# VH-VL binders against UPF0305 protein MTH_811: the designs that were tried, part 1

Every score and structure here is a prediction.

Target 1, 155 residues: UPF0305 protein MTH_811, of Methanothermobacter thermautotrophicus (o26902)
Amino acid sequence: MKGSDALIMALRNMAATLGVYDLMEVRVFLERSCRFVQERYRAIYVDAYMSMVVDSVLDLKAGFSGTPEMDDARYSLRDALKRLDEINAPTIVGLTVLYRTYVKGEPLHPPGTPFPGGFEVEKKDGVHYCPVKDKQSDNPEALCDICIARQSPLP
Below, numbering starts at 1 at the first letter of every chain, in headers, positions and changes, except where a header shows other numbers; antibody chains are not in Kabat numbers.
ipSAE, averaged over its two directions, is called F for ESMFold2-Fast, E for ESMFold2 and O for OpenDDE. V2 adds 0.75 times the mean of E and O to 0.25 times the DockQ between the complexes of E and O.
[cut] marks letters that were taken out.
Atom coordinates printed by the task and the answers are left out, and those that the model quotes come from them; centres of patches stay.

## First folded at step 5 (VH-VL; from t1 with light chain S31Y S95R)

Design t5
Fold by OpenDDE, look of step 6:
Structure t5 (fold): chain C 155 residues (1-155), chain A 123 residues (1-123), chain B 108 residues (1-108)
Amino acid sequence: as target 1 above (155 residues)
Amino acid sequence: EVQLVESGGGLVQPGGSLRLSCAASGYSISSGYYWSWIRQAPGKGLEWLARIYHSGSTYYNPSLKSRLTISRDNSKNTLYLQLNSLRAEDTAVYYCARHPSYRYDSSGLFDYWGQGTLVTVSS
Amino acid sequence: DIQLTQSPSSLSASVGDRVTITCRASQSVSYSYLAWYQQKPGKAPKLLIYGASSRATGIPSRFSGSGSGTDFTLTISSLQPEDFATYYCQQYDSRPLTFGQGTKVEIK
């Protein structure tokens, strides 16, 4: 079995064990991770992430058969798992992060997600850009290092 | 239907403390919603005091943070507010209220309110 | 903190009148995170409008909200007897959540 196939199978197996009660962990995790973020952004992140989590779980439970987007230039799967463990991410969050990053090839915040300063996540020519990518380098709880997004250029 | 009933109000001395309760029915406070306390001095406007989530996460109005404690008892489906070092300006009707959801477009709103309980701080 | 200033503080009107209340924020309120409440004596506030222009469930069509940035407006197209009350704007852009000082709508 190819490594990419093994990943998708593992994610499917994880998804199969998740239920509605696991969704509560997402909120707790986000409140902790975004405790210093202004309420309006935190709330947007929660809303977006809840949707992403639900969609991811449903896709995997339904037997998603998409092609994994594993790239050697990305953060290694091993390191991603380590980071998720370090920040005590719940299983359902880990699943979502891995699914979006390594299977869907999508950033941890979708395009259109707003950030302070009137900026937002953007997709241009197939590349995702985040306005706060580099600013989170000193945040030990951030998962930006795993995220596929690049730092947005200066306005 | 959600119902909120405040209690614990009354006459208190300056320097004392108040402890208010908000009994919720028709909805579990341990669900994924926020709950707040808001007060209103007689003939004045509204002041938000504190918010709590079912997980125990809290946020306080910075102007009163040092004196306020918001808490909840899931087994009793009840919210609590404690305010210490009472002053005359703390005289107000105290409301508990529910936030309609955690969605970004409504998380800071108040859709259900209690009837309020009056606290009078006077010597 | 975001301060909200309503205008006027009070007004007198008659049944059938068009009533307009304004709410000005000390800084821009993002995404129109502005709500309006109605409060009658001895009662808790009642949510009327959220998102600057969306009516809450069960709110009559004569109530409408508009505005963005720092300037918001509540309009009652035709004042009814039950509409005599105090109205408050509230921002939920950032904590602490803050209210306007209120506008009392009285019978002329």
Scores: ipSAE 0.000, ipTM 0.571, lowest interface PAE 13.5, mean pLDDT 87
Fold by ESMFold2, look of step 6:
Structure t5 (fold): chain C 155 residues (1-155), chain A 123 residues (1-123), chain B 108 residues (1-108)
Amino acid sequence: as target 1 above (155 residues)
Amino acid sequence: EVQLVESGGGLVQPGGSLRLSCAASGYSISSGYYWSWIRQAPGKGLEWLARIYHSGSTYYNPSLKSRLTISRDNSKNTLYLQLNSLRAEDTAVYYCARHPSYRYDSSGLFDYWGQGTLVTVSS
Amino acid sequence: DIQLTQSPSSLSASVGDRVTITCRASQSVSYSYLAWYQQKPGKAPKLLIYGASSRATGIPSRFSGSGSGTDFTLTISSLQPEDFATYYCQQYDSRPLTFGQGTKVEIK
């Protein structure tokens, strides 16, 4: 698709401009963004997201060769852009969200991300499940409505 | 540091209307965060009334939705609460409060509160 | 709506006592999205605990929280004179946001 080629090229161009200083600024941003996350999860979330950012940047700098996940993405991409405009976040965060959501088809919380009560982000039968998706519906900073994961079924 | 100052309280007559103001300083109300109004009747507990996101999006406590309007004026860095059809039960201290809307934090915690403004409705 | 009920409604205690306050929810509060506030007379509430068990910045370690589901507890391990106040639980799992009715802690 024409839109997917333009997106990948834009993401590569953004990744090419990023260096170690940009990664340091993302860590500061993430630590602030997790200020009210329960203490024992805070470092896990920050470290997991930093790894995702680094991997995304490295993938794009190496010249992503996979097939983009663009089935319904054109409408969902508009929602992602709208939500990124509603938050004031570093450009590299936007790069990671767009890359993971529309190119890789991966959830915004990594699989295995723990939540209180013994819940976690899971992948079952090719579908990603997030335990908190519905509960974050009115928190635009969380971007859960753009995330490809579905709400975990009730136990 | 964020500072919130409520005003517009005082003695009012039943059936009237009131507009409360919350002047913010040390932070722009147009730069992230949710802002809420919460009230407390004398000697009673806390009741959440409404909130507004910095973009202007609103959410109201359903039990009071028909009588409330929350709004803001970004150029004056000020939040407002309009309460109509005042009753004796509306006598309370009215607080404005900020709650963070950080990426991974809950949007329902109140980390900054104003000092409150007392509204007294003659019964 | 999630209704929160605190117990006891009031208590009297001496400096140094261990104080325990409970908060019961009318339905499960997902992911421990429950907070505790302290309010002194004539003042606005102050956040103590969030996420059921995490202390807010600057809160002394004598304050601790626990619980999940429908049952939550605030503990003050050694009551100090400045802890005379009313304590409220608050859920932020669903809207509308709701508070418990309060627990007044009085110094003997």
Scores: ipSAE 0.006, ipTM 0.596, lowest interface PAE 10.0, mean pLDDT 77

## First folded at step 12 (VH-VL; from y1 with heavy chain Y103T M105W)

Design y2
Fold by OpenDDE, fold request of step 18:
Structure y2 (fold): chain C 155 residues (1-155), chain A 123 residues (1-123), chain B 108 residues (1-108)
Amino acid sequence: as target 1 above (155 residues)
Amino acid sequence: EVQLVESGGGLVQPGGSLRLSCAASGYSISSGYYWSWIRQAPGKGLEWLARIYHSGRTYYNPSLKSRLTISRDNSKNTLYLQLNSLRAEDTAVYYCARHPSYTYWSSGLFDYWGQGTLVTVSS
Amino acid sequence: DIQLTQSPSSLSASVGDRVTITCRASQSVSYNWLAWYQQKPGKAPKLLIYGASSRETGIPSRFSGSGSGTDFTLTISSLQPEDFATYYCQQYDYRPLTFGQGTKVEIK
């Protein structure tokens, strides 16, 4: 079995065990995690994250049949799993991170997500860009290095 | 509620070393968040010294990296700071503080502080 | 390192006064990653403002932050007796983390 097939099967199995209670828990987790997001962006971030989580769970429960977007040039699945474990991420968060990164080929923040200074996550010519990608270099527990997004070019 | 209590301060001679402790309660230092040491010379501003992640990874202020060691004991839920080759300018109140989260928007903030412990470097 | 310079270094004010403190960065602070702390004698700093303009939980509404780029401001709309203290700005865009030299707000 291909690694991508094994992953999606595992994610489907995980998703099958998740319910409304888990969604409630992840909401609480996200609200806590976003506590120090600037006030004007906080609700946007929480809602965006929640939507990603819900969509991921629903997709997997419905039996996603698309082609996984795994790329060997990306942050390794092994290291991603290790990182998720190190930060004690809830199962549903881990599921979402893995699903978006290695199956959907999408960033951990959707395009259009705003950042202070008039910046946002962008998709150009099939490539995702994040304004804060390189700012995470001294934060080894951030999930940003797992994210497929590249650093936005300097203006 | 998170509580931090520094100890180990006192009078130290130039060229000596200090070893400070920060006892944390209300939360396990190995379960999450980040933890830093910050110092404040008398009547002066604040200087960030070092940070340790709940995973054990460390980061230091480049200006003091060669003399600093930040560590922890999970069984005691305690942080430590070692500073060697002490100078008069190392005289300061030393604080331990918590970073709210590992997220990019909070990892550089300090939401909980200890009361501080005074270290005086003098002959 | 990023240097933060506060103005003024000290000021005298009365209860009820509007107080404004400025923090200037040696280079642009991205994403408004600028915080303000309050420190009273013999106490540790207390987080007031994060993200340049967001109040920490429990902080009175009379405290507000504004600014972007290199220029930031802390405002106390109506000074209260408990507000006499030293205030520090702090950037968390660049490493190492750095603070301003402080502004002491004293009783007139």
Scores: ipSAE 0.644, ipTM 0.889, lowest interface PAE 0.7, mean pLDDT 91
Fold by OpenDDE, look of step 12:
Structure y2 (fold): chain C 155 residues (1-155), chain A 123 residues (1-123), chain B 108 residues (1-108)
Amino acid sequence: as target 1 above (155 residues)
Amino acid sequence: EVQLVESGGGLVQPGGSLRLSCAASGYSISSGYYWSWIRQAPGKGLEWLARIYHSGRTYYNPSLKSRLTISRDNSKNTLYLQLNSLRAEDTAVYYCARHPSYTYWSSGLFDYWGQGTLVTVSS
Amino acid sequence: DIQLTQSPSSLSASVGDRVTITCRASQSVSYNWLAWYQQKPGKAPKLLIYGASSRETGIPSRFSGSGSGTDFTLTISSLQPEDFATYYCQQYDYRPLTFGQGTKVEIK
């Protein structure tokens, strides 16, 4: 079995075990995690993250069979798993991160997600750009290095 | 509620070492977030010293990195700071503090502090 | 390291006064990752403001933060007796984490 196939199967199996209670717990987790996000963005991020989680779980439960977006030139799956473990990420968060990054090829924040300073995640010519990508490169708690987004160009 | 209690302060001779403890309650230091030491010289401002993540990863102020060691004992839910080759300038109240959450939004904030422990370096 | 310079270093004010403290960074603090703390004598600092303008839970509305880039401000709209303390700004955009030198608010 190809690595990509193994991943999607694992994610499907994980998703199959998740229910409404798990989603509720994730909401609580996200609200706690976003507590110190600037007030004007807090609700936006919590809702965005929750939507990503829900969509990921639903897609996987529905038997998503798309082609995984695995690229050896990017952050390796192995390293991503280690990182998720290091930050003690809840299973459903890990599932979402892995699904978006390595299966759907989407950034960890959707296009349109605002950042302080009047910036936002953008998709241009098929490439995702994030205004904080490079800023978080030295933050061991950030998952930005796993994220497929590139650093937005300087204004 | 999270509570932090520092201990181990006192009078130390120049060239000596300090070893401080921070007993945490209300939350397991190995379960999540960051934990830091910050010091404050008498009548002066605040200086961040070191941070440890729940995974055990450590970070140090570059200006003191060679002399500092931050560690923890999970079984005791206690944070430690060791500072070697003490100088008069190391005289300060030493605080342990918690960083809320582990996201980049809050990883540099301090929401809970101990009462601090005074270390005086003098001959 | 990012240097934060507060102005003034000290001020005298009366109860009911509007107090403004400035914090200037040596370089731009990205995404408003600037916090304010209150410290009373013999006590640890207490988080007041994060993200430049967001009040920590339980902090009275008379405390407000503003600013961006290199210039930030803490405002106490109406000084109360319990507000006489030293205030510190802190950036958490760059490592190492750094604080301002503090502003002591004394009773006039």
Scores: ipSAE 0.463, ipTM 0.853, lowest interface PAE 1.4, mean pLDDT 90
Fold by ESMFold2, fold request of step 18:
Structure y2 (fold): chain C 155 residues (1-155), chain A 123 residues (1-123), chain B 108 residues (1-108)
Amino acid sequence: as target 1 above (155 residues)
Amino acid sequence: EVQLVESGGGLVQPGGSLRLSCAASGYSISSGYYWSWIRQAPGKGLEWLARIYHSGRTYYNPSLKSRLTISRDNSKNTLYLQLNSLRAEDTAVYYCARHPSYTYWSSGLFDYWGQGTLVTVSS
Amino acid sequence: DIQLTQSPSSLSASVGDRVTITCRASQSVSYNWLAWYQQKPGKAPKLLIYGASSRETGIPSRFSGSGSGTDFTLTISSLQPEDFATYYCQQYDYRPLTFGQGTKVEIK
């Protein structure tokens, strides 16, 4: 019996209550959140996030039981939950963020995700890099501070 | 339809203070978005002053931070701007405006603006 | 702070003319988070273009934006009488948020 088993059980219990209506709710949330993403990237981002949400829910419903990676020193699970509540994120979005961060150890944008200016999320030597992480220091809605990716080096 | 209506403008004396109001309708200011004050001096461009996140967290233009306070009253669905130590250069039309609140892509854009309220600081 | 300098400060043009307004940033807006607003006399500004080149919903196709780095343009491909206004660029790549000084477009 480990504390990490409690997290996985909580996420599985949350996933068990989710259905098609919850997926539609998160799509509305994502489309609203990406309204001002440049036209070239907008569908890519909405589809990428939807895929991550669907994959996370399906993994948890199938009984996936990976060993959670321990919290990064910068964020406790308790603080992450407070942040998600502050932004009024749909429950299924919160599930996805927690699963990717604390169970899979994966960034909130997949590697190769393009950004304006020719930037992308990259994985080098096991470390994920995000081009916009530091730009969001004054945006409490940005979950970049929870995300495991580091700021990409200066060009 | 989101609507923003500024009030509290008029003639004020140098060295004094003012309190502007922005009444929001069609959306609850505590439910989402960032809310900003922006001003436009006569014949000049636009200057961003401050913003407040729907949870109450605030951010200020450093050039004015010592004289400004942005605040809100959720029960009245109203934003406020307090400006102290008034100077002639504070003469401007003051706007409240809304930012989209859910992406880093848009955190500095303004999709809805109020009508503006004129503040004149006598010199 | 990033300073945005627009050119020209004002212009007069005929209906049907192609109008180009430039915005130069004091340092690179490398993520192209640059917007254009239209302000008609007596009214609040209206968002036209975001992300340097993306048109806001309901904005006529004669308005287009381009550019990257330090140099950005707003183009009106065929000027209409209702386009009499002042136009502002705005960067949202850095803080504080800053606007250009404006370009007044007068219709002959």
Scores: ipSAE 0.138, ipTM 0.677, lowest interface PAE 5.9, mean pLDDT 79
Fold by OpenDDE, fold request of step 18:
Structure y2 (fold): chain C 155 residues (1-155), chain A 123 residues (1-123), chain B 108 residues (1-108)
Amino acid sequence: as target 1 above (155 residues)
Amino acid sequence: EVQLVESGGGLVQPGGSLRLSCAASGYSISSGYYWSWIRQAPGKGLEWLARIYHSGRTYYNPSLKSRLTISRDNSKNTLYLQLNSLRAEDTAVYYCARHPSYTYWSSGLFDYWGQGTLVTVSS
Amino acid sequence: DIQLTQSPSSLSASVGDRVTITCRASQSVSYNWLAWYQQKPGKAPKLLIYGASSRETGIPSRFSGSGSGTDFTLTISSLQPEDFATYYCQQYDYRPLTFGQGTKVEIK
């Protein structure tokens, strides 16, 4: 079995064990994590992330039949797992991060996520862009380096 | 409740070194967040010095990088700061502080501070 | 480094007064990543405002922040006795993190 196949099977098995309680926990986690997001954006972020998490879980529960995009990942699965462990992320968050990054090939924040100044996470011509990608140079512990998104071009 | 307590301050001679400690309670420094040292010269503003993650990864103010060492002992839940080749201008109250999160929107903020410890550099 | 210049450096005011202090950055601060702290003598700074305009939990509504780009403002709508202190702005867009020189609010 290919590594990518093993991963998706593991994620499916993990998703199968998740329920409403886990969704409640992830919401609490997200609210806590977004505590210092500017007030006007906080609810938008939490809701967007929550939707992303729910969609990921549902996809996995339903049985994803697509082709994993493991080859597009710039950050190794091993390091991603280590990072997730280091930050003590809830299982459902880890699942979502791994699913989006290594299976779906999507950024950790959904397209349309806004940033002050009129910026947002974007998808253009099949490429995902994040306004704050390069702002993480001194924050190597963030999940951003796992994210497949590229730095948005300067306006 | 998070509590930070600095210690190790006092009178030191120019050319010497300081070694400060910051004992944390109510929160584990290995939780996955950042911790910093900030100093304040008497009657002056605040200057960020260094940051450390629970994994031991560090970042320094470039202006002082060559003289600074930030470290931590997770088993003791304690942060440390060493500053070498002390100068008179290093006289300051030294604070340890917590960054509220590792996220990009909060990793540069300080939500909890210690009471500070005074270091006086004088011959 | 990003320099933050506060104005004024000090001011005298009375209880009930509206107080406004400004913070100007040497270059544009992205995403309004600017914070305000309050510091009383012998105490550590206390976070008041983050994201230029968001109050930290527990901070009274009389404190407000505004601004974007290079110009930011902290306003105390009605000064209370406990508000006499030194206030600092801080940017967290660029590294190293930097603070303003402070504004001391004294009792008239």
Scores: ipSAE 0.589, ipTM 0.883, lowest interface PAE 0.9, mean pLDDT 91

Design y2
Fold by ESMFold2, look of step 12:
Structure y2 (fold): chain C 155 residues (1-155), chain A 123 residues (1-123), chain B 108 residues (1-108)
Amino acid sequence: as target 1 above (155 residues)
Amino acid sequence: EVQLVESGGGLVQPGGSLRLSCAASGYSISSGYYWSWIRQAPGKGLEWLARIYHSGRTYYNPSLKSRLTISRDNSKNTLYLQLNSLRAEDTAVYYCARHPSYTYWSSGLFDYWGQGTLVTVSS
Amino acid sequence: DIQLTQSPSSLSASVGDRVTITCRASQSVSYNWLAWYQQKPGKAPKLLIYGASSRETGIPSRFSGSGSGTDFTLTISSLQPEDFATYYCQQYDYRPLTFGQGTKVEIK
C-alpha cells in the first residue's frame, strides 16, 4: 500500500466482499486462538474482538475515514502486510488489524482490558500502554507488536 | 491424534555432531503451530532448546551459544535438530514437542510430545 | 533467566491424601503464564494446568492449580494410584522457557 488513501481504498474494497460466512470464520479462528487463554478471560476477549471486527467492517462499508494514526507504528505497513500473510490470518482479521492500527489509531485491546496480575491496557497523555506487548517478541502470531500501544513501563 | 516420533540418537564422541529427526503425523508442520526441541538429562529436569514456527522462523535458548540448529523439511513433515561440538553434559533424552501459539497467552506451552531419543556423549 | 524451584523434591502419600506441590519463581510471573506437567516413568510429560489455574481438556478435576506472582501450587485433592509421577512447573512469561526441577510423588 502507498499512503493512507491507498490503504483505505483497499480496505473498503475488501470489506465490500465480506458476508455472514466470513464473520463465522473469524469467530472459529478467535475461539481456536484463545484456547489457552485463562478460562475467565476467554469469552471476554473473543466477544470484544468480534465486536471490533464487526464495527470495522461496518465503518468501512459506510465509507468512514478517520485521521490516520501511523506515527509510532513499529512496523511499516508493508512489513505488517507480509506478517499478516505469513500467519495466514483470515481476511477479516487482517482488515481489522490494518484498519484499527493505520486508520483509526486504536489499540487491538481497548483501555481497561484486564490482564492477570491486575494489569490493564491504559491510555495516559494520549499514549496507549499495553502490559504484554514486549512479552511476545518470539511469537509472530501475537499481533501486539504492530498494535499502536506501547509497552507499559516497569513498576 | 498428533504424533511425534524422534530418531537419530545414539552414542557420540565429545566434539562430535549429530542430527536428530522428529517425524510428525496427524498434522502438517507447515500449516500452523510452533515446534520445539526440549531435552532431559538422566534423572534431571527439562530444558527448552529451540523452536521453529511453521513459516520457518526460529528461536533459540541463548545459553546454548548457537551449538544447535533447528530446521524442518515440509515435504517429509519432519523437524530436525543439529547438535554440534557435543560435550558430556549434552547427554540427555531429546524430545520434540508442539505448542499452539494463536494468542500471546499460549506461546510456550507444549500440548504434544514425542517419545524422545537418547543421545549419549562419551568421554 | 527465571529459575523455578519446586518443593518438596519428593514425597510419599497414601491413596486419598491431599497433595500440594509448590513452585517458586525467582522473578514475578506477573501474567500467570505458568503450567504444570505430569511425567510418568519412561514417558514424556503431559500438560495438566496452564495459566496457573486452568485445567487442560481431559484432566481429572482432582488436579487444581493456584497462585500468582512468585508462588504457585499444584494440588491433587484425592490422590489416586495412577497419580504416581514426577510433576514439573513451567513458566512461559519470560524467555528462555524454563522448568522447575521436578517433584516426585510416590504412592505408599
Scores: ipSAE 0.242, ipTM 0.705, lowest interface PAE 4.9, mean pLDDT 80
Fold by ESMFold2, fold request of step 18:
Structure y2 (fold): chain C 155 residues (1-155), chain A 123 residues (1-123), chain B 108 residues (1-108)
Amino acid sequence: as target 1 above (155 residues)
Amino acid sequence: EVQLVESGGGLVQPGGSLRLSCAASGYSISSGYYWSWIRQAPGKGLEWLARIYHSGRTYYNPSLKSRLTISRDNSKNTLYLQLNSLRAEDTAVYYCARHPSYTYWSSGLFDYWGQGTLVTVSS
Amino acid sequence: DIQLTQSPSSLSASVGDRVTITCRASQSVSYNWLAWYQQKPGKAPKLLIYGASSRETGIPSRFSGSGSGTDFTLTISSLQPEDFATYYCQQYDYRPLTFGQGTKVEIK
């Protein structure tokens, strides 16, 4: 079986151990991570990510099967795990990032996620674009280099 | 309470080098955040120099990169800045400052600053 | 590098005055990643505003920020004696991080 099948099974086993205190930990982590997001967007980002976390855990508990094809070798599983450990992310955040990236092939924010200046995460011709990916290149706390989305072209 | 105290300033000669220290207290520099050096020439504005992530990764202002080294000693909870080939224009107050590492999508702000240490390069 | 140009470079004002300071960027700060700092003589800068318009914790409501794109403004709605200082804008959209040249607010 493929390496991604082993990953899915590991993620399912991890999801089976998660409860309400893990969700509380994620909320605290996200609120701290969004400390300097502009006030009008802060709750939107925290709530959107919480929804993504909950949906990912529910998918895994329900026994999701199948694996999307990966198309960016730069974000190997080993490198992603090192980055998540480096930022001291809660286990459930790590589970969500790995599930979205390597199993679903989806960006860490869905299309339509708003950014200041009227920009948003978009999907065009099967490719996801993030307006801020390249802006975070010197921020180890940002997971943009793991995210499957590409940098949006300049407007 | 996070406190940052710079030291190692003073009078230096052109062409020489300096090593500045920033002693941190109230937080371990190896546990989180990342830390910058910023300088301010007398009567002038602020210039960002370099930063170091708590894991040891470093980033430099390209205009000074060839002359700067930022480093740390985790056992002393201390950051360092080495500046070589000193010039008169390097005369400034040098600050260390903390970036909030908990900001997921925005970074580059400074939430804690030291008191600064004055470096004077003789002309 | 992104240049930030503040206007005016200095101003004189009285306690109670409304003061406005502008910051113009050499290219769009498209994500409103712009901050304002206050610096009193002999002291390190203090963060006032981030994200163009969000006040840092503990900053009085008389300080407000606005703007987008290339044009940003800091407003002090009723100047207090402790507000006489130099103010800097800073962009954190592009690297390297850059600051404006400063605006000195002096007592008239």
Scores: ipSAE 0.144, ipTM 0.679, lowest interface PAE 5.5, mean pLDDT 79

